# Designs tried in a protein design chat: VHH binders against Probable sulfurtransferase. Part 26

Target 1, 337 residues: Probable sulfurtransferase, of Methanocaldococcus jannaschii (q57909)
Amino acid sequence: MVEINLRELKKYANPFFLTIRKDKILVNNKRMARLSRTKMDKIEEEFGIPVIYSKTYEYVSTKVGRFINKHKIIAPRDIVIVGLSGGKDSLLLLHLLEVYRRKYGIKLIAVTVDVNIGGIRPWKEDTEGVKLIKHHCEMLNVPHIILKNDLDVVELSEILTKHSKGMEFSPCFSCSVIKRHLLGKLAKEIAENENIPYEKVKLAYGHNLDDNSDTILANIFKGERLKFMRPLTRFKYNEVDYQSFKIPLEECIIIRPMLPILERDIIKALEECGIEYYKDKDMCPYSRDRGDSVRRRCHEILEKLEEEIPNIREMVVSSALKTVEYYSKNPYGEDNL
Short names: E, the ipSAE of ESMFold2; O, the ipSAE of OpenDDE; V2, 0.75 times the mean of E and O plus 0.25 times the DockQ between their complexes.

## First folded at step 10 (VHH; framework vhh_gefurulimab)

Design m6 (from k6 with T33M; at its last look DockQ between E and O 0.01; V2 from the best seeds 0.00; counts 0 for: pae O 9.8 > 2, placed apart)
Fold by ESMFold2, look of step 10:
Structure m6 (fold): chain B 337 residues (1-337), chain A 121 residues (1-121)
Amino acid sequence: as target 1 above (337 residues)
Amino acid sequence: EVQLVESGGGLVKPGGSLRLSCAASGITLDYYMAAWFRQAPGKEREFVSAISLTGKTYYADSVKGRFTISRDNAKNSLYLQMNSLRAEDTAVYYCAAGPIYRESWTEYDYWGQGTLVTVSS
């Protein structure tokens, strides 16, 4: 494998618009990278690796870049922690953030949480999924940490269900609690060790447009308050009570740079760039079995509508955001239809 | 293949100085926490010094004020300037890289083969 010398690469292209791996280079924006067919050929000859141009990867990269800038998602010299399950969303997110090492001087740390799910450990270090994760991290030159938790999330959710007043909690709920606990604890430790403000250490999630639009529509159909995923969220300290003990959720900053990106474009970008990923259904025994049934139906509804109205998911999110913005400024104001 | 290669070890009299170097290939040291450890015969590998992702430096109490860690990102190299050397500094010195600051050697992913430093009158 070739170690890319940035000084030599800069002779041909602007690396602020290239995702750099040891085994290939991905083009984030061909025009801004100042690439031509001749320059791409020269890079391939000099470094001995392919330069991959995918129209979809370029589209996604550009849209995420504008989204990051618009919402101030990432600041110079941030430390960004990316949770990797080996699935499509988190792997594409890692690739899209790699370029920000050069653009903003950020540091990237990849984290896999080895969770106990009824005695099954899909992310144990010797699994094929974790081997794939380590391969991608090696190719991208990203340090990788495995955080192990032995508490059985099936048992944890049974505790919550037993002591609730009619609420049922799937293992997925406690899995998310464990993941947020461990990632938040790591973020706090890093901020303290580096002697930097906690807001400079950010947890990056791969939530996409399908996730956000499904959530919004599901809450509308349930008659609940509109809830939507934000590009950047500041969480205060909290705890989840499991009766005999509590699991702390540290104060943290969560970012979601891929919120404007359709799931199908994520998949297409990965495939066109030759980036292998594991499907969630093969990694966790509960990934396909359980979910909010209203949310599942909303996903199906939006898939159908998308055939007729290609931007429907974006319109759902846009309408929710515009509504919140309007009423935040005019809580009792005029109604000018 | 990731390689960390130490150099600069040798024999020196008490009170003398040595400068250790660690050349990295296959990783970009600037993306990692970089550290020096040492191991004297019959003893556990012990922390000497580290330089963090943001350039913060750490030193074991036994070397503080005498040793200086530095990193040259252009050369992808880590250095340890060792001054006022003592007999107790005699050890094999190892270069290491990992994701975050730790003083435990078991939590570093990449290691060099070591360079011997002998301080003897």
Scores: ipSAE 0.640, ipTM 0.860, lowest interface PAE 1.7, mean pLDDT 88
Fold by OpenDDE, look of step 10:
Structure m6 (fold): chain B 337 residues (1-337), chain A 121 residues (1-121)
Amino acid sequence: as target 1 above (337 residues)
Amino acid sequence: EVQLVESGGGLVKPGGSLRLSCAASGITLDYYMAAWFRQAPGKEREFVSAISLTGKTYYADSVKGRFTISRDNAKNSLYLQMNSLRAEDTAVYYCAAGPIYRESWTEYDYWGQGTLVTVSS
């Protein structure tokens, strides 16, 4: 399979609104791509690959595009590092960001972190999962980096639980720390190597609307400060203390382009596009179904409520955002109820 | 330019039926949460019904069991079948489109100009 020649493709469609793979083309926006059934057929004939139109993918693409523009989370010539786990979220994210290579001239890099989870290494290089990830990167013509860490996140979590007051056992937290550590380090290295500000190298995470709403509700249930994920977050340098050692977290920018997208739409988009992805439930022993009970319950609660209350997850997020906005302007908590 | 154009409004007797249509252009309505709102004289605009991307339907309590929302993606259109109409259903009916469900009309992205429905003996 050869890379699609953009000059030739431009004769038929606007590539700014196509996700281009070596084995297929996905339509991000049919109208904006100037596509018709006839043109799609011509493309298929000329390039010998299918043009896949998915209403869901188009919907998601459009929404993500608007979100990116609204919050200005991607700028021209940014270097975007996608944390690629091979799961549905990160994989869709990678596909959606591909168009920005053309639109904004970004450099897109996929990075998989080989994390040690109690001796289990789902992202070991010889695993089927990593082969799948590598395949997608190849098809998208996106650089793929595998970063390995041998620290056991289960053990790390035990250390934190033992020595940090109020911390619950959560290998997922330590997993996130390891990922942040390695990705942040890489981002810094790239920035330095390219002699560009660190702000030009952004880490892209595949967090979605379900994740955000679950997080918000979970924090509430735990009596914790209300926390939500933001489209763009600037992180300062920090360290995570594991008693005998500290893990440095370099300053970085994390973007989350899919925050407004429901998990079900992510799945549907990938399925409609014929994009195979790793099933999270099968990969990590601490996945949502087997992991944090509070978060799981929150997810279940919200899922159930979605049957009766339209867009309950969006409302949860909206409530959080409005609350923060309100009290930022009203520090004394003045209310007219 | 995005346009939503309502039609089908008119005068009907109590207990009668009416079908409203909303034709969309400039957007693919199928990609939006599509909704009907109504505004009676001297009242605020209120939610009537909505249909999601997957076809899930929502109704205000006041119209539940009487009204049916549907869409035709091929025609890029939204419909509202109104049965067992009551005097209190008299209002200008608006179609709206947005990315997500909201009961507040202020949060929808696109609106039609409305069509008047009058229920009177």
Scores: ipSAE 0.005, ipTM 0.362, lowest interface PAE 9.8, mean pLDDT 90
ESMFold2 (binder alone), look of step 10: mean pLDDT 85; pTM 0.865

Design m7 (from k6 with G55D D109Q; at its last look DockQ between E and O 0.94; V2 from the best seeds 0.84)
Fold by OpenDDE, look of step 10:
Structure m7 (fold): chain B 337 residues (1-337), chain A 121 residues (1-121)
Amino acid sequence: as target 1 above (337 residues)
Amino acid sequence: EVQLVESGGGLVKPGGSLRLSCAASGITLDYYTAAWFRQAPGKEREFVSAISLTDKTYYADSVKGRFTISRDNAKNSLYLQMNSLRAEDTAVYYCAAGPIYRESWTEYQYWGQGTLVTVSS
């Protein structure tokens, strides 16, 4: 596989708008990349790899780029740790963030957490899934770390349900805790070793519009306060109590660059680009299809409604945001109606 | 395929100097932590020096003040300037690349074939 020389590539296109892999180049923005068919052909001839244009990938890339800029999610020279499960979301996220190595001089690290799910370890080293993940990291020239944890998230969930009032059995929650714990710990280590502020080491999660809208609706259905995911969240130090032990969660910053992107567009983008992704739902017995019943139902409802109302998920999120904004300004104010 | 190719090793007298080079291909060193390790006969591979993602440099206590690590991104190369060499510095020196700074060799992902440095009178 031929290493792409950026100096040479710049003769044909703006690399700030290309996702560069060893095996192919993806076009983030054709116009901004200054690409023509002729130029694409020349690149292919010179480097011996295909240049892939996907309308969906361009759409997603543009939208994510605007979102990142609007909310100042990424800053120059940030160290960005991508939680990489190999699934569609995290994999697309990794690809989309690749251009920022050139744009903002960020450092990307892909981190896979080997979670124990009732004895099943979908991300165990040497599994087909992990091989695929490693392959993508290699192609993208992104460092890859596998973090292992032996705690069974199913058992952890059982402990929480027994000892914590009002908590439903959710291995996914414990899974998220384990991931947060390990990623946070790594981020702290990097910050300390490099002697940089912890704010410069950001955890990037692949949460998308479906995830956010599902969460919002689920909370409504449960009669809970509205909860939604934010583009950038600063988390304070916390601990999760599992009775016999506590899991520390270090302070960290989590960014979610794909919050405005529909899951269907994520899938379409990856497919159009010929990027194979790991189907974790097949390996995790507590995947979305089998997980939180209320959340699943919300997903199904919104999915069905999308057939008639294409922007229904955006409206759900917009409603939540506008509500919070309104009441933050008028907590005890008079209503007009 | 990722390749790290070391050069610059050889025979040198105590108190002498050598400069090791590592040429990388298939990987951009700037995107990784780059490091030098060494392995003497009958000993385990040990950390020598590293340059991290933020270009922070690290040195083993045994080489601090004598060795200097540097990276040339344009040439995609790593260097180790070794001064005031001692007999105990005799080893095969390896170039390595990994995600973050660690002193353990198992934490690095890519390795060169090594270059022999012999310090002898």
Scores: ipSAE 0.896, ipTM 0.956, lowest interface PAE 0.5, mean pLDDT 93
Fold by ESMFold2, look of step 10:
Structure m7 (fold): chain B 337 residues (1-337), chain A 121 residues (1-121)
Amino acid sequence: as target 1 above (337 residues)
Amino acid sequence: EVQLVESGGGLVKPGGSLRLSCAASGITLDYYTAAWFRQAPGKEREFVSAISLTDKTYYADSVKGRFTISRDNAKNSLYLQMNSLRAEDTAVYYCAAGPIYRESWTEYQYWGQGTLVTVSS
């Protein structure tokens, strides 16, 4: 494939609003890229690859861009680590962040964690899922690392369950601990080696609007503290005690640029742009599609309600955020009778 | 297809200088950590120098102060200026690109085919 020369591309369009792959160019914002049909045709002719315009990809790109700006999620020259499972969320996230290499001078690193799940390794290097991940990283010119850990997360969660006060821990909990440990360790190593502040190395997650609204509703139904996902979160150092050893969780910055994006729009954007992905249930035996948790039931409830109230998920998240904001500023606020 | 092509190797007397070049195609070097490794006959491939994602430079202790790594993003090329060459620097020199700074060669994603540097009277 032909290497795209940015200087030549700039003759036709503003690359701050184009996602650039070796095999195609995706349009993040047609107006801001200063594109016309004529200019798209000239780009296709000169570089020998298609320019794909998807209304859905443009919508998602623009909404994520405004979200990043509003919450100051990404700063110039950040190093951003993207956890890449081969699923829809992480792959779209990688594509949406590629533009920030030009906009903000960021550096991207894609990381896949090869986790041992009861002897099953869905992200082992030779799997079809990892081959797909490597293909996308090659097309996007993104360096890719596989981090491996041999500890069996099923056994780890059994240890936690047996030594808890009646709490049961699924293998997914220890999987998240292993991923957090390895990604946090990598982020710390990069910050120290580069001699840059830890805040400049960020872990990017592909959590979406469905994830956040499901989580909020699930906590309401369980009578628990109302919890929600934040666009940017600073985590302090912590440890998880597995009795015979402890797993350190380094301090890190986690970002979630896709929180305002509906899952269906993620899928539609990928399909309209011809970006292949693996479905979550084909990658992990403990995926959400195989569970019976309260969160899964909330997902189904919100799907049904969306038929009547298209913006219901946005309203759920908005209500939670407004409530927290109000009481943080006004612990004894005013109520109308 | 990704290709890294080294050039600039040759025969030089002790105390002399050489400049190695590595031209990249199929990748944008600015998006990667770029590095030089070398392999002397009968020895394992060893780290020489790297330039990181943030343009920080790293050198093996054996070459620090004598070698200078640089990168020209406009030419998509990596360079190694080697001064005060010693017989012990004789090796095949390899250009590499990877995600982060590492001294282990197994952590690098793309490799050139190498250029021979011989330091001898």
Scores: ipSAE 0.732, ipTM 0.885, lowest interface PAE 1.1, mean pLDDT 89
ESMFold2 (binder alone), look of step 10: mean pLDDT 88; pTM 0.895

## First folded at step 11 (VHH; framework vhh_gefurulimab)

Design n1 (from m7 with Y58W; at its last look DockQ between E and O 0.92; V2 from the best seeds 0.84)
Fold by OpenDDE, look of step 11:
Structure n1 (fold): chain B 337 residues (1-337), chain A 121 residues (1-121)
Amino acid sequence: as target 1 above (337 residues)
Amino acid sequence: EVQLVESGGGLVKPGGSLRLSCAASGITLDYYTAAWFRQAPGKEREFVSAISLTDKTWYADSVKGRFTISRDNAKNSLYLQMNSLRAEDTAVYYCAAGPIYRESWTEYQYWGQGTLVTVSS
């Protein structure tokens, strides 16, 4: 495998619109990359690796790019930490963010959290999943960190449930807490060591349109305050109380560049590009059988509705955003009709 | 395959200077934190210097003011300018690359085979 020299590559294409791996090049935007079939062939000949064009990958890349620009979620020279589970979402996110090394001069770090789930360690370093993750990081020339935590998230959630007033906490909740804790801690460490503002170190999560629409609908069905994920969120310092100890959550910025992207398009893009991903959800014993049942049901409902209404998930998100905007400007509920 | 290849080591008199080079292949050094470590005979590997993701630099107290770390992204290389060398600087020097700045060798993902620096009268 030959390392691609950017100076040489620039002779044929604009690297700002290419995802560069050691084993292949993915086209983020064919037109903007100034690529033709002839040029692609030349690149393949010179560098000895395939140039892969996927319509779906281009579509997703373009949409994510617009989303990033619209909401200004990435700035020049940011340090971006990608929570990398090896699943389809986080893996695609890592690929899509790679171009910003060149576009905005960001530093990209992939971080996998080795979570203890009832004694099961899906992200243990010697697992096939983690090997795959490492491989992708190597191919992308992305530094990779594995953070280990021995606390059992099942036990943690049991503690929370026991001390709650009738609320049941799933292991998934504690899993999210552990991830937030470790990633936030790392971000803080980096900011301090580098002597840069905390805002310059961003955590990138792979949440997608399905995730967001499911969340919105689930909250509605529960009669709860409407909640949705935002492109960029500043989280304040907090602590999760597990009675005998507390887990600190450092202040951090979380970005979600793929919020407008459907899960089906994520899968299709990866498949068309020949990018193998880790089915981490299949390895988690609680992903399918346990958790927020209402949320799962919402997913199923929306999935079914998509057969009749292709953009139903976008509509759900749009409705939520418009509603919040409207009432922020009209606190007294004034309307024309 | 990722390779870090050190060069520039040799015999030098006390008070002399050497410049070490580390040529990287298979990785882009600019995407990593790069560091120099050294190991003297019978001693543990110790931190010498690092240049981080934001080009911030660190030095061990023993080399501060005498050594300078730098990198050339175009050449995909790391350097260590060593001035005012002392007998205690005698060691095998290793180039390393990792995700973030750390003083522990084990926190780095890639390393070279090392180059010997001998400071002797």
Scores: ipSAE 0.871, ipTM 0.944, lowest interface PAE 0.5, mean pLDDT 93
Fold by ESMFold2, look of step 11:
Structure n1 (fold): chain B 337 residues (1-337), chain A 121 residues (1-121)
Amino acid sequence: as target 1 above (337 residues)
Amino acid sequence: EVQLVESGGGLVKPGGSLRLSCAASGITLDYYTAAWFRQAPGKEREFVSAISLTDKTWYADSVKGRFTISRDNAKNSLYLQMNSLRAEDTAVYYCAAGPIYRESWTEYQYWGQGTLVTVSS
């Protein structure tokens, strides 16, 4: 494997626009990296690894970069925790954030939560999925932690369902609670150890445009409060009551840099860059298959509409955001008739 | 391949000083928390000192005021200045890198081969 010397690399390109792996370099923005065919050839010769230019990776990276800047998602010297499942969203997110080590001096920590799902542990340390995660972290020079939880999320969600008034809680709900608990606890520990504000330690999630638009439409169809995912959200301390005990959710900052990115572009970028990933169903038996059925139906509706209206998912998100902004400024409403 | 290579160990009289070095290759040390551990024969590795992602430093109580950890990110190297050495400091000293500050050796990802420090009259 080849070590990348940044001083030598800077002779040919601006590393603020390159994702650097030991086995390859990905081009985030060819123009801003100041790359030419000649310079790419020289980099490949000097470092002995390919420079991969993918139009889709460049598109996604550029769009995420503008989104981060617009919403101030990442600040200089932030510590960013990325939850890795081995799936497409989290792996692309890790690659897109790697460049911010150089651009903003951030620190990255990858975390995998070893969850107990009905006695099945898809993220147990010796699984093929976790070996893949460790490989990517090694190639990207990213420290990796495995956090183990023994509580069975199937049993936990059965407790909630049994005591609900007709609400069914999938194992995915309690899985998310456990992940939030462990990641939030880690973030708090890091902030305290480093003696920095809690706001400087951020949990990065790989939620995408499909996720956000699906969520908005699903809440409308359920008659629920219109909820949407924000680029940066401060969550207050909370607890989930499992009757005999409560699971605390520490106050934390969650960031979602990939919100403007379509799922199909995530997949295409990974494939064009030769980045291997696992599908959710290959690792978790309860992935979206047992989730909110209204949300699944909304995904299918939007997927069909997208064939005729390519930007429909952006329009759904835009409409929700504009509506919330309008009524926050006009709480009593003004109908301009 | 990731390598952490310690140097600077040796024989020293009580009250003397040594400076340990650890050269990293295959990783960028600035991306990790770096630490020194030590191990006497038949004992588990014990925490000596760490320098965090933000360059905050920690020391085991037994070495506070005598040892100083530092790193030079330009040289991709970690250091341990050991002063006022005592017989109980005799051990193999290991360089380690991991994701966050921990005193448990099991939480660190990368390890050096160790360098022997012997403090003897």
Scores: ipSAE 0.745, ipTM 0.890, lowest interface PAE 1.1, mean pLDDT 89
ESMFold2 (binder alone), look of step 11: mean pLDDT 83; pTM 0.857

Design n2 (from m7 with T54V; at its last look DockQ between E and O 0.86; V2 from the best seeds 0.82)
Fold by OpenDDE, look of step 11:
Structure n2 (fold): chain B 337 residues (1-337), chain A 121 residues (1-121)
Amino acid sequence: as target 1 above (337 residues)
Amino acid sequence: EVQLVESGGGLVKPGGSLRLSCAASGITLDYYTAAWFRQAPGKEREFVSAISLVDKTYYADSVKGRFTISRDNAKNSLYLQMNSLRAEDTAVYYCAAGPIYRESWTEYQYWGQGTLVTVSS
């Protein structure tokens, strides 16, 4: 497989709107890339790799691009660490962010966390899943790091549950803690070594519209404070107390570029582009047993409602955002009616 | 396939200069941390110099002030200018690429075959 020379590629298309792999080129925006069928054929002939156009990938790419610009979640020369599980969300995210290497001059790093889940290690090195992840990173020419943690997240969650007043912690919670811990630590290391502000090293998560709407609805159903994910969040230093030890969570910036994207579109985009992804959820024994039964139910309800109301998830998120905005401006509850 | 090919090694007198080159194929060096390591006979591989993702340069104490690392993105190449060479600089020099700057050789993903530098009177 021949590395694509960007200088040569520029003769045919604008690379700012192409996702470049060693084995194929994906079109992020056909018009902006200045592509025609003839030009695509020429590229294929010259470089010996297919140019793949997917309407869904273009749609998602455009929407994510607008979202990134609107919320200014990526800046020039940022170091972006993608939490790469190999699943559909993180893998698509990695592909979509690749163009920003050219657009904004960002540095992109893929990081996979090898988590211990009750002795099961879905991201253990040399597994089929990890091989696939490595392959994609290689094809995208993205540096890849595997971070290993031996702490069993099942045991960790048991500790939390035992010491809580009636609150049950799922293994998924501790999994998230371990990931946050390791990624945050890495980000800090990079910032310190390079002597750059920590804000310049961003963690990119693959949370999507389904995730956000599920979260919002679940909180409502629980009678809890309305919570939703933000495009960019600054997390302060914190510690998770596991009694005999604490896990430090370093201050970090988390970005979520795919928050406006439906899970179904993510899947469709990857399929249309012929991008194989790791079904990590199938390999996690707790993926189906999401400790939060209410959240699962919310997902199912919204999924069903989407059949009748196609934009129901967008409306849920919109309602939450508008509500927060309204009360921030109207603290005394003033209304016209 | 990723390839890093070193060149420029040879025999030089103490106090002399050499310029090593590393031509990369299959990867874009600008997307990686690029580094030079060296291994003397009977010794472990040791860090020499690196240029990081943000183009920050790092040097081992033993070569600081004498060696200069640089990268040419257009040529997808890494260089090491070695001045004021000493007998103790005799080693096989390796080009490496990895995700982030670290001094440990195990943290780098791609390696060249090496080029021999011999400093002798």
Scores: ipSAE 0.895, ipTM 0.955, lowest interface PAE 0.5, mean pLDDT 93
Fold by ESMFold2, look of step 11:
Structure n2 (fold): chain B 337 residues (1-337), chain A 121 residues (1-121)
Amino acid sequence: as target 1 above (337 residues)
Amino acid sequence: EVQLVESGGGLVKPGGSLRLSCAASGITLDYYTAAWFRQAPGKEREFVSAISLVDKTYYADSVKGRFTISRDNAKNSLYLQMNSLRAEDTAVYYCAAGPIYRESWTEYQYWGQGTLVTVSS
């Protein structure tokens, strides 16, 4: 078998528009890669691996690319840390970012957080999910780190619940705190060791359009402040108080390049490209608990509405963003409808 | 399959020079932090030098000023130029690749077989 050499690949196509794996090549934009059926055939013959063209992968790749450019999500030479759970969102995100190694000279680091959930460790190194993650990282030439934390997130959330004024905290909250703590600590360490600005080390999350639209609708139905996920967010230093100790959350930059992408398109792109992901929730006992009852109902409502209004989730997010922008410019209530 | 293959070890007199090479296959070395470690008899592997994801170089105090790490991305290879060699530099030298700069050998993902460097009269 012939190993892929970028110099030789460039004879046939522009690699700025190809996701490159050891076992296959994915086409991010056929026209911009300057590919033809003949050139795809020649690549397959010379390198001994398939070239996969998926209209859905191309659509998602192009939409994410425009989103990154519009919001300046990624800059040249950024170091980008991608959290991997083995699920669909983070695995597609990793594939979509791989091309930016060539386009922007970024460096990618994949990270899995091995969390203790009531004595169960779904992301322990020897699990089938982590083996799948390591396989994808090897195929993509992405370094992979497992960060371990032994603190039991069930116990941590019990501490918060007992010392709150009636607020209950699921283990998922403390899981997110632990993940944020470990990823933020890693990002800070890299920036300090390499003597680069902290904003050049970014944490990439696989949040999608379904996540964002669900959040917006749920806040509306709860009567809460209209909050939504942003493409790029700078977080200040913070701490979570567990009474006997505090868990620091370091200042960090979080990016969400897949916010405009529907969950169904993520799944379709992975399946059309033959990218295996872990879709069963049997690794984490709390995977079925996707939030409070209002958020769960909003997810179901939007699923049903998509049957009649395919772009409903985009419209929910767009309406929220336009409304915030409009009233920020017209605080005294003038309407120019 | 990822492989790191060291070469260039041998016998050299004190004050002499030696250049170690490490050819990588199965990974693009430029995407990883690459490092040299060494192991003398009866001791754990110890950090010698690293070149990071952003091409920053790091050296153990014992070799600083005498050793130079470099990487040739076109050849997918890592090098260690060792000058002013001392008897204390006698060890098996290992090429390693990992995700980030670390001085602990347990943090590296890929390892070569090692090449022996002997500094003696």
Scores: ipSAE 0.763, ipTM 0.898, lowest interface PAE 1.0, mean pLDDT 89
ESMFold2 (binder alone), look of step 11: mean pLDDT 88; pTM 0.896
ESMFold2, look of step 12: ipSAE 0.717; ipTM 0.874
ESMFold2 (binder alone), look of step 12: mean pLDDT 88; pTM 0.896
OpenDDE, look of step 12: ipSAE 0.890; ipTM 0.952

